# VH-VL binders against Uncharacterized protein C28H8.2: the designs that were tried, part 6

Target 1, 141 residues: Uncharacterized protein C28H8.2, of Caenorhabditis elegans (q09243)
Amino acid sequence: ANFISDPRSMFPKMVRTKNAFHFLQYFMGTFRRMFRNKTEMIEHFNYYDDQVKGTDCHIQEELDFARFKSYFDRYTRTHYNPEIRIIFAIMTKDSSHMTVEFHVTSQSWFGFEDHFHMIIRAVNDENVGWGVRYLSMAFNC

## First folded at step 13 (VH-VL; from t6 with heavy chain T102Y, light chain H31D S33R)

Design u3
Fold by ESMFold2 at other seeds, fold request of step 19:
Structure u3 (fold): chain C 141 residues (1-141), chain A 126 residues (1-126), chain B 112 residues (1-112)
Amino acid sequence: as target 1 above (141 residues)
Amino acid sequence: EVQLVESGGGLVQPGGSLRLSCSASGFTFSYYGMHWVRQAPGKGLEWVAYIDYSSDTIYYGDTVKGRFTISRDNAKNSLFLQMSSLRAEDTAVYYCARGRFYYSDTGEYTDYFDYWGQGTTVTVSS
Amino acid sequence: DVVMTQSPLSLPVTPGAPASISCRSSQSLLDSRGYTYLEWYLQKPGQSPKLLIYYGSNRDSGVPDRFSGSGSGTDFTLRISRVEAEDVGIYYCMQALHTPFTFGPGTKLEIK
C-alpha cells in the first residue's frame, strides 16, 4: 500500500497531495478502506472539500458533505468486498482541475454484486492540494 | 442510456453559414469533453473539433480552423458547431461524439469516442 | 499531422475465416509510460461509427473476444479470429496521441 497517515494525530487522517497520480491512488485506497470501519471513513472524507456538492440519480435534491457521508455510512454497513477502478480521468493542462469516473462494485449481505458509477470533479488548491469539489453517483441509472 | 442527437444540417450555398447542435442526455454532460467528426459522401472519417468540459481547451482540425467555432452550454446539455465560409469540401455527415481522455502530469492528451450520435447532413452546393 | 495508412482497403472474407487489418502511423503512438494511443472503430452499413478497441488492445464493453488488437510503435493489427455476418462494415484506425487526431482511410470488410 502507498497510504501514509500522520502518526502524530489521535484521529487517523490522510495527507492531501498536489500530485494527480498520488491523489487518485489515495482516493481509491481510502475508498476501499472506509468499508472496514468508521475511523477509515474519516480518512476517506479528508479528500472531500467541506463545500462539496453533488447529486445522486435517485435523489432529486443537491447533496452536501453531510449527506454524502451519511450515504456512504449506510452503504458500507450493508456492503463489503469493494472494488473501485478508474474508467477515465481528464485533467486541465495546468493540472488545476480533473474529472474522474470510477466504476465501483461490492457485495451486499444478500449475496448480490452491486455496481455503480461515481464521477468526481476535483480541484488542485494551491495551499492544500487535490480535493473533491463535486460528486455524482449513478447507482443503476 | 447515453444519447447524442445532432440537428441543424441542411443545404447551404458556398460561402454561407450554418449552426449545428448536439443534444446530450443520459450522462453528466458537464464532465465530458466533446468532439465533432465528419464524413464526406463515400469517404472516411475526419476529426473536426474538440472542446473540453469547461470550454477552456479547444482544438480544431487544420481544414476547418478559422472557419468553424465549437462551443457548449453545460446548463442545457448542448454542444454546437458554428460553421462559416462554407466550401463544397465541407459537405458531410457531422457526428458529435463523447470523448474520454487523460491529461497527465506530463501534459499528454488522448481521447477515444465511446458514444456517437446518428449524425446530421450538411450539403454545400450552388 | 500524423498520417495513418491501412491495408488492405478492401477485404472480402469467407464466413468463419480469420481476417487481419493492418494500420501504420507516420509517428510513434507510444507515450513515455508505455501506453499505445491507437483505436479501432467499426462503421456498419448505414450506422454511425462504434468504438471497438482503445489503447491498442483493450476491447470496449460488449465487443466479442474474437476481436483483438496488437502492434507496437507504428505498426498495428486488428484481427478477427472468425468473421461473422455482423462484422461487415468499414474498419478505421485512429491515432489519439498527436493533435490533430487522424483516422486511417478505412478497410471495407465484406462477405464473399
Scores: ipSAE 0.006, ipTM 0.502, lowest interface PAE 15.2, mean pLDDT 82
Fold by ESMFold2, look of step 13:
Structure u3 (fold): chain C 141 residues (1-141), chain A 126 residues (1-126), chain B 112 residues (1-112)
Amino acid sequence: as target 1 above (141 residues)
Amino acid sequence: EVQLVESGGGLVQPGGSLRLSCSASGFTFSYYGMHWVRQAPGKGLEWVAYIDYSSDTIYYGDTVKGRFTISRDNAKNSLFLQMSSLRAEDTAVYYCARGRFYYSDTGEYTDYFDYWGQGTTVTVSS
Amino acid sequence: DVVMTQSPLSLPVTPGAPASISCRSSQSLLDSRGYTYLEWYLQKPGQSPKLLIYYGSNRDSGVPDRFSGSGSGTDFTLRISRVEAEDVGIYYCMQALHTPFTFGPGTKLEIK
């Protein structure tokens, strides 16, 4: 698989891809690896626009990049063995925008299973490739 | 899990028309390009047509171009092949096949047929 | 159109013996990124075709490791290290780089 560098990345030595299949596989792969250590968390956040916005149904305020990083930092300290799979993916007719719903499962180190849905909206910029523009965390909405 | 079920085959006269359907389940249909492939009795495989996930890119094999029309309805998880001006040489088992989504960075779309239906038989005979 | 040829067209083999099937294309199947757009399919008697190998050498999920694909450019080989009775059927190569997509004529593998 080929990558194209992404000037919108907060980690400019990481690259993105214009290939939708590779984007989804890499997004899910880096999501799983994010639970192993902070260095690998940086790889996952390469796929997010620096101006990414979003919501969580239990939080009143719109979330930004820093808030999402804080969420995932806290979540990965208390959970392990993540699994992530696509529930649906839909693209615009011109293949420039994608909405994807994922089902995520993980286990707390207390032994309980956690389940939630994650919805992204991604844009395939012709120069830099796929990047996440919007993220919603849907824990029981 | 993944299921592709063809229907609409039958016996038709030369010059007639027939519409094949393929019902998809167990995967997100709108994410994949789809193909029709046919196999004449006792013969090898022949690619017939391709339609991408959004119906923007459509290709036909040389032997059916101008006579067959591929289409899809993503809301109904359905793929179609409208066949017109049928000839005896169109007699075959017709398979629908799922392409794996993969968009080339060079603008070419290519895939491989990772799931096939059971086929529906079209017989063109007087 | 890209012409695909296969050799041999009929391949009787003793159970447990190795088998090789050659496929040739009239044009290169290598793209500028290094991907080879050659696929192998097996059609067992009375069944629809099944994917074995994609991108020249990658086994599809659930395909036994006794199957291997190799080659690039215009010359390709499918190898079966030890043929089993369940491997009987017709093997097709297919190119997926140049429209219209085209299949080889098939190689019928039989146990003798």
Scores: ipSAE 0.000, ipTM 0.494, lowest interface PAE 16.0, mean pLDDT 82
Fold by ESMFold2 at other seeds, look of step 20:
Structure u3 (fold): chain C 141 residues (1-141), chain A 126 residues (1-126), chain B 112 residues (1-112)
Amino acid sequence: as target 1 above (141 residues)
Amino acid sequence: EVQLVESGGGLVQPGGSLRLSCSASGFTFSYYGMHWVRQAPGKGLEWVAYIDYSSDTIYYGDTVKGRFTISRDNAKNSLFLQMSSLRAEDTAVYYCARGRFYYSDTGEYTDYFDYWGQGTTVTVSS
Amino acid sequence: DVVMTQSPLSLPVTPGAPASISCRSSQSLLDSRGYTYLEWYLQKPGQSPKLLIYYGSNRDSGVPDRFSGSGSGTDFTLRISRVEAEDVGIYYCMQALHTPFTFGPGTKLEIK
């Protein structure tokens, strides 16, 4: 992987990659690990741009980085055994943008299975590598 | 350019209250945890309080627990410290500081303070 | 609460000479991943504190190479290989593993 460090990152010790395959593997891997503890959550959020925006069907207003972090902070306290799979991935011809849809499953205590879909739009910045600019979530919509 | 500017210090009677403010600029305030640190005249540094980016996690130092309240307004890029039941030993320069937003291996917040304000002076005396 | 101590509390140094400041914690600052949660700050006369070292040995940006941090567990050292006039001030260690975060008492570095 082509890891780079950029002072514009909120987490400058956590580097990104310019390799699209490694970005997706690291994005999914760190997503699974953030359910383990809050320290691992920092690794996952390294892949989100500081200007990330998005939506969730249960939240009326546009979400930003802080609200996504708060949402996942609460979600990971009540769910375990996460799985994340790519449903659809497309990249622009110039390899500078990608759109990816994931299917996410997890379990609550008492054994209920939950699932949702995430759509990300990511940009391959020449200075920092791949980062998420947009996130849309659809939990039981 | 990252800037942190404290205000609201002054002279106050014992038992009184005071509200400190910290105005942030030059960075996306809502991405960072924030701290208050104080320094009594001629003394060392004492950590006072921490608030995370969303106000979900708040910690206080032992000497201020129950008397001080940290808060923030992300829409106004502002950090606050509401101080009540003030004592002479609360006399200090109060600094706001920006955290780097890290976690320990057990998932507890950990930080280092990469930017500090100039400080605002609180004096508690008759 | 974790008690932090520093030695010496006052350190007069001849310009150009090396200096060494010790810091000790009452509990280990090493986590299971190998990270050390010890920081060093410098407060120059009339100024706010500034970060020098984080994670025990990493220099903050703009900190000169003559500063180095070392140590693990409970015993830590800040070294200045060649003291300059601008290094005068009070040096604080701080632990950031066990809330509440706690500072050492400070070491005043002076030119003699």
Scores: ipSAE 0.006, ipTM 0.552, lowest interface PAE 13.1, mean pLDDT 83
Fold by ESMFold2 at other seeds, fold request of step 19:
Structure u3 (fold): chain C 141 residues (1-141), chain A 126 residues (1-126), chain B 112 residues (1-112)
Amino acid sequence: as target 1 above (141 residues)
Amino acid sequence: EVQLVESGGGLVQPGGSLRLSCSASGFTFSYYGMHWVRQAPGKGLEWVAYIDYSSDTIYYGDTVKGRFTISRDNAKNSLFLQMSSLRAEDTAVYYCARGRFYYSDTGEYTDYFDYWGQGTTVTVSS
Amino acid sequence: DVVMTQSPLSLPVTPGAPASISCRSSQSLLDSRGYTYLEWYLQKPGQSPKLLIYYGSNRDSGVPDRFSGSGSGTDFTLRISRVEAEDVGIYYCMQALHTPFTFGPGTKLEIK
């Protein structure tokens, strides 16, 4: 019999950062690069905690890591030329949690520009640094 | 508990110099932009200067530009205002104020002042 | 520089009555994302200023629900639904979109 564990557990985890500004730079950089190929998508999703949860304003069900990855797998196959900008980034007073709003634009293969925004909540883990714990996405909300 | 404590105020003659300090505690100082705001006796509030968390971005109000220098020492959790060529109209209570943790790629900067010190008084007179 | 004006400059109010303070900006404070960069501060007698409202309408933590901000573009209003004795002080609006940041002249609220 063959035994296979979670694919994420079989690959070396990227070293995260405890620096808030480095986290924002690296999160956005890997976000742009995941549109290039699947190897780069793995790098981006290394910033998401395994227990990440979230919502989309048009979807009633709670989303998890696998559903977010599936969404971005489909999105990056049909869109290109991504731009991502920080609308704001704020931290809790104890500097352990951060909320960031991004505005994302991209182009579809038919030439139409697409827009959405994302709100992440990240936690600064003492051992690994900043990771995304919660993600909310909004298309035309 | 977030605390901001200003010091260094006093009486100076016109044309003189003075250095104000603000000591911060209860938060990670190096994450926040910092401001100086002043209030002349019996008058309203005037924004004086801003310095970002890394000292890379600095803005001054029109009335102090060229005469005042804002600086910070993140290792000492301290904010400073070096004032030179002082005039009678610089007489005021000077507050240090914490900006919110805010970062944006758009190149626009916005802030609000969620914590203020008690102020230090500067009097410029002959 | 952005010029901020306030009206009225002096506001005597009967206890328990509503109050409104107007603020006007010489330039729009609305960005392309729909955010309004207008703030309100209260300076109570003998105290440092305190933040009341940010982004035009958001109350800071601990600010009573009787305070509300509204407006967009260049015209803004702070409303107090029922004035209480603790609300006495000077109210300042400030724009935070265009450097240098600029305050209005203040509105002194007093109980009649």
Scores: ipSAE 0.013, ipTM 0.580, lowest interface PAE 8.2, mean pLDDT 84
Fold by ESMFold2, fold request of step 19:
Structure u3 (fold): chain C 141 residues (1-141), chain A 126 residues (1-126), chain B 112 residues (1-112)
Amino acid sequence: as target 1 above (141 residues)
Amino acid sequence: EVQLVESGGGLVQPGGSLRLSCSASGFTFSYYGMHWVRQAPGKGLEWVAYIDYSSDTIYYGDTVKGRFTISRDNAKNSLFLQMSSLRAEDTAVYYCARGRFYYSDTGEYTDYFDYWGQGTTVTVSS
Amino acid sequence: DVVMTQSPLSLPVTPGAPASISCRSSQSLLDSRGYTYLEWYLQKPGQSPKLLIYYGSNRDSGVPDRFSGSGSGTDFTLRISRVEAEDVGIYYCMQALHTPFTFGPGTKLEIK
């Protein structure tokens, strides 16, 4: 499908920001909106580096950009009413790196409330601004 | 479950050296700043040292500066405290603690210790 | 260094009664954004310290709502609305704005 192949090449590229506060607001905003449709999922994944890596506490192997997109594509089909909030954020003094933990809640199609934690490591690239380099997800860990 | 387990304590002579370790599990260790805090027998708590997630920022308490070295190995989920020139006053239970230290572009930051290990005992006596 | 003091140092209480512990810092713990960098820790007998309150008034996860923190600037209070047997231990305040971070001397809470 067009969403899976290379969605960035099909539409105008999204602008990143060098402002940490704006990045976090846009990251959280687009995270909530990706539950609405695939076009808005493309907007959220604009904030991920192409070489993003990560883990899930129930999956031993490394996850990459394509696997994260596939995971969230499946997740958003079975969950709705997302909320995301910052638990903590740590930024280097030179504002070049940050680590952020989020708490995410959503509802399943059966009406049960689900939650998980998501930790990102983001890097402020001198040319394009903040992007997610590493993502760790913790469901029932 | 977040777990922090200290080891390496023991009996040591004044002027001696000792290396403490803290093994972390149940969280992504490389995302967190880490601290050492100590408690002398029958006394209150004293903050000892801090190291950020990347080892770029390190702080020491005044009583240990120049004698103790904090370090970490993120690949091994381990925090260390190398202690040298030990004195009787260094006798204490040593705790490792996980911090939530943040920096901003304004330079303001704070930390608090949301998880503590069980502690390891260091005794300095002749 | 910022000096932290606590009052009382020993606090015997009747089960079910309220309790109050005061903490004072030698410097303001209020940052430029209005946040207060005062924390409370409880060390139960034979255990490691545990976080109760951060930023002056926020309870850590799993802390009962009978615990509350208040205060500003240099004067802070931890209140327990109804003391239970499990609340026995030593309560420490700590400032987390000025390095080196410093603890108060502790308040030992005991059941009469």
Scores: ipSAE 0.000, ipTM 0.496, lowest interface PAE 15.9, mean pLDDT 82

Design u3
Fold by ESMFold2, look of step 15:
Structure u3 (fold): chain C 141 residues (1-141), chain A 126 residues (1-126), chain B 112 residues (1-112)
Amino acid sequence: as target 1 above (141 residues)
Amino acid sequence: EVQLVESGGGLVQPGGSLRLSCSASGFTFSYYGMHWVRQAPGKGLEWVAYIDYSSDTIYYGDTVKGRFTISRDNAKNSLFLQMSSLRAEDTAVYYCARGRFYYSDTGEYTDYFDYWGQGTTVTVSS
Amino acid sequence: DVVMTQSPLSLPVTPGAPASISCRSSQSLLDSRGYTYLEWYLQKPGQSPKLLIYYGSNRDSGVPDRFSGSGSGTDFTLRISRVEAEDVGIYYCMQALHTPFTFGPGTKLEIK
């Protein structure tokens, strides 16, 4: 099987899909699994461009990929069993861009329920497939 | 154009200390993990230390653990290696190298070094 | 630590001839997703090391396609289909799966 890699991906030669629905399923599936261990977290981060940018409602400064990776690494150490609800997913007519909003609910080790919204913008690169270009987070805002 | 320039090498007596610096340009320094790698005269390469983009994850090779401290200043695009309790076997050319900071399927870090500096020489002798 | 060995340690080659360098690791470098965490570096005389191959077989940007890497878990080969004068130097393999990262002893390629 031929691998299609994003030149901006964390792992060259990793398979990405050009199918929008499969991207959404894989992204959400790996998002859930990254709460299990670091190996699953690596699988999830394959879907992010390494130049990804974004925002967080508690942090006014623009965040980069390394900051998001660090944040999710810390969050998944204190939370488990995420439940994801997709609010909407829209795609441009040419199937080149997608915007997805979803809500995540998770349990902390101390019994608290936490939740947040995320908005991602993904781009379907003709050579490498779908990857997240922009990410916005809203934790208890 | 990616550039890494090491400095701070020199002659030091055993038991002494020295601080190496690496100045980065041509890329966004705060996106990348950084390494030190050394090469003793006439010998092969030895990995020395790693620091991630935020200084949260730091690893050392067994031969330097407890004596060397890696650090970085992202505002100054600079990587550092503070060396103490130096020994004759620490005599080497020291390279800084850029990494991408990945994780393996078992959750351990993994990397490859796509850009290297020219090196700075440390000599430890009486 | 993972022990890396290389063979041969010295490799004199006639210009235009093919060359092969073997690298072996004391532990498997293959992960469950099919990635191989083996890298090749070239250190030309008087220069810093330069990345040639990562993940077992991927050429770094600007590396000529006469260089190719292959491998099977613990056994790895760097092949040069036609050796040229600029290929002279010491070739190192490195494993990047098992902390700490470890290099092979190097193979000196030289023109006869």
Scores: ipSAE 0.006, ipTM 0.552, lowest interface PAE 13.1, mean pLDDT 82
Fold by ESMFold2 at other seeds, look of step 16:
Structure u3 (fold): chain C 141 residues (1-141), chain A 126 residues (1-126), chain B 112 residues (1-112)
Amino acid sequence: as target 1 above (141 residues)
Amino acid sequence: EVQLVESGGGLVQPGGSLRLSCSASGFTFSYYGMHWVRQAPGKGLEWVAYIDYSSDTIYYGDTVKGRFTISRDNAKNSLFLQMSSLRAEDTAVYYCARGRFYYSDTGEYTDYFDYWGQGTTVTVSS
Amino acid sequence: DVVMTQSPLSLPVTPGAPASISCRSSQSLLDSRGYTYLEWYLQKPGQSPKLLIYYGSNRDSGVPDRFSGSGSGTDFTLRISRVEAEDVGIYYCMQALHTPFTFGPGTKLEIK
C-alpha cells in the first residue's frame, strides 16, 4: 500500500515496529525503495519522528524533518542503484535507544559512484515503536 | 579512517601494575562499546574486558576479574585498562578493539570486533 | 564458560584448492529468533586479528566472496573455495552470546 504523510505530521499513518531487528530491516529496505518513486520515499520517512533533528558535517545549522526530506528528495533524483549496509548497531541495555551507522553507496546519473556514512539514533517509544530521533550525515567528512 | 593506537605496555614484575591506553580517531568514539583482547606469545586470543559507550555496563574475563579495571574518557577519545596484581600469565600483546554493535532484547550484550589496534606488549617477569 | 574447539589445528593446503575449518561450541549459539552468534577472525603473520564473518555467515566489508560461513547451534564451518597465498594465517572462531566471550584455539592455514 501507498502511504502519504505530511512532513509536519507528528503521527504517521502506521504504527511502527517495537522489534529492533525488524526496524533495521524496514529502515534499510525502505531506504533502498525510496529511490524508486515519491510514494516509496514517503514510506521510508514513516520511520522518522516528526521532531527528528540532526546534522551534516558541511552544514552548521541543525536539520529537521523537512530538511532531511528535501535532501533525500534531491539525492534520489540524481542517484540510483543504492546499497546500504550496517557498519554497527549499538542498543542500550533496556532496548530503548539504538545508534546505527550505515555505509551508503549509489551511482550518479553520470555513472560516478558516490559514498557516504549515515548515523542514526533511534528511540523505541512504548506507544509507537522505533523511530529515528537524530540523524547525522557524513559526506566526505 | 578508523584508527586505534595502544600504548603503555612494558616490563613489569609479578604483583606490579600497569595502565594501558588506547587512543581512538576517525569515528565518534562515544557511540561505541570497546573491548580489550590479549594474546600470549605463541598462543591464541583471549577476550579480556568490555565497556559500553556510557560506562554503565562493564564485563571482565574470568582470569582478570578483580585485578583489571576497564574505563574510558569520551571527551579524550580514550580507552584504558588498569592492570594490578600482574602475573606471568598476563604476559601478552594487548589489543583494543571497537565493538561493532551491542544488541539485546533482554539486556544481554553481544558484539563483534570490526577494528583492532596494532597492540601493545606487556611482559611480566621477575 | 563456553568452550570452543576447532579442527584441524593445522591445515596445509595446495594453492587454488578449497579449504574447510570446523568450529564447535559447548553450548548453543542460537538465540530464540534464529540468529547465530558465531564469528570468524583471521590473524595474518605479524598482524592483528581481522573480522571475516559475523552472525555465522555474514562477510565483513572487503572480505572476498571465496570465504563463506555456515552452521547453526553448536557446529560451524568456515569455507574457502580457492585458497590464495594471502590467506595464510591463523583462523579463530569466537562465540559472542554467552559472557565471557570465548575464542577457539585457532587453525593455522599454510600453503603446502
Scores: ipSAE 0.006, ipTM 0.515, lowest interface PAE 13.5, mean pLDDT 82
Fold by ESMFold2, look of step 17:
Structure u3 (fold): chain C 141 residues (1-141), chain A 126 residues (1-126), chain B 112 residues (1-112)
Amino acid sequence: as target 1 above (141 residues)
Amino acid sequence: EVQLVESGGGLVQPGGSLRLSCSASGFTFSYYGMHWVRQAPGKGLEWVAYIDYSSDTIYYGDTVKGRFTISRDNAKNSLFLQMSSLRAEDTAVYYCARGRFYYSDTGEYTDYFDYWGQGTTVTVSS
Amino acid sequence: DVVMTQSPLSLPVTPGAPASISCRSSQSLLDSRGYTYLEWYLQKPGQSPKLLIYYGSNRDSGVPDRFSGSGSGTDFTLRISRVEAEDVGIYYCMQALHTPFTFGPGTKLEIK
């Protein structure tokens, strides 16, 4: 069975890898693929905790899971050909927390290139595996 | 604290029109898909309509398709239901409800309604 | 449209006794990932409906653990291990896999 209950969530979660390298590979792979169709976007969001929080450099208010889904849904409707460069990935010695910064370049349908940075913080939950708990986005800063 | 407040209900004759409103507070309205659900007097619940956060995806129940129009104004934290060609069977309490905008394994829309308003009553009678 | 049925339609219970409500769908509500798109809502007297259980068995925040949901495919059960006076109301199941979403007819739980 690939699904378990997650007490931190309103719904059962797909079991995620506990291997840090596999998590990074799967997260970045599904990030690229969500630009292709909505089924791949659903697969990508299985790597986010429902309680995920975050910020944008221009927004002082805390952002939640629904807002991040909204951003990605809108963005992938008008952009394609994402290129991802991992800047760093830092893990605590006990392998319980990871911070990853990466840069995304994509093309709009109007021919413009967009660039932005993302920082994610992930937690290796004993029951579920690695999941994103915090997300910081830097589109216009 | 999440609050949803419906208004605009009333008495209307068959063939008439009404516009229902739902005012949202206590959460960022533009992050969420929204629903209308109705309940005829002494009867069960019936899903009426859905609109996503950006108004790009809209679904209607079979009994209202072509007669009702769902819309939203994210700047005013407001959800609307424009009802036309009203029939006696449209008599109900109308609730607005907040969804979470999920997809099934085939990429089709699915949801559950985590907060509901108090409802507004529409009566269609000659 | 998916037809949802519930049994019983009326359920008088003695305070402190267990209660069980059945829900059946005309089509399977299980997807290939193992999710069950079955929800339970409670409408207390004079109140709006409130989410009780989602995805077949997951309690919403603030729902007492004496409520439990079970079942798969087409046959589902809501159980209350010990009914209290605050539990009176109408219980609806709803399927959220096959548009349009459809509710069961409701089960009225009351104290005898």
Scores: ipSAE 0.006, ipTM 0.569, lowest interface PAE 13.0, mean pLDDT 82
Fold by ESMFold2 at other seeds, look of step 15:
Structure u3 (fold): chain C 141 residues (1-141), chain A 126 residues (1-126), chain B 112 residues (1-112)
Amino acid sequence: as target 1 above (141 residues)
Amino acid sequence: EVQLVESGGGLVQPGGSLRLSCSASGFTFSYYGMHWVRQAPGKGLEWVAYIDYSSDTIYYGDTVKGRFTISRDNAKNSLFLQMSSLRAEDTAVYYCARGRFYYSDTGEYTDYFDYWGQGTTVTVSS
Amino acid sequence: DVVMTQSPLSLPVTPGAPASISCRSSQSLLDSRGYTYLEWYLQKPGQSPKLLIYYGSNRDSGVPDRFSGSGSGTDFTLRISRVEAEDVGIYYCMQALHTPFTFGPGTKLEIK
């Protein structure tokens, strides 16, 4: 019943979609894959709009796209075997916006388990489909 | 525009059966959990039943469980309520209501009813 | 089941005056993340119910800003800052955290 967050769910094509369930499935799939293959990080970040803005609970100023990519680049170098659990995914009444909160459990190089959660807000663009406009990250906060 | 149209109401004797239908249009039906809510004449609202987008999760109100069955056909954009062992207190206007798009791996469930049909009247009398 | 109560059950209001409707639940409506699952619906004469407020305080699209919701835990209030003739109807609160979902008995707002 939980096919969207299944860690064995892999889809090699990374295409934005207007379908809400496909967006969740492909976004989480590419999220997992960037931990395995560093060159695949570009595929995951194609789901983020260039104007994306965000926050982190430990950073007082607004994040931009480049800063957020830098944080994930460092994290994926030292962590592996991610397990993703969608806490919730909710759309607006007109199906134009979605909020997703998800929790990630991963293992560090030294074998310790690590956890963080992330909230994204996505917009269903009429031409290209779902893309992330805003994010909030929380590493152990 | 979102439209929900109920049908299948009518007069039935106590102990009888009816099947209500709700036809949906103007949205992707298979994204949404669906509800039945009823209102007895001159009374307030009572939640009756819920079915999730895939028919995997189903809940009933205490007054109807064991007697009513909710179902859906996503290919036909249709929601159903099979009612049996009907009683006088089941007399009401029955509304089809759309839940929100909501997905969770944690099993938590919450909802609100953002679109309602016009209702279909069920009368149970001898 | 969670019991929902409302007061007053009948609320005659002079046009232009403020109005306030109270709703109480027998159990807390906070989830594990701190979200409140209290909804307000309006049923105008001869119409189906319509969503006004979700999650305790958020207005649905198209709802005028003279409507506001507040409260926490078990006590909730719907406020109308200036009542207009189109606001006539029955206002229901509903809890959406504990299955089965339950409605309050309704508050009939009318112009005097």
Scores: ipSAE 0.274, ipTM 0.706, lowest interface PAE 2.8, mean pLDDT 85

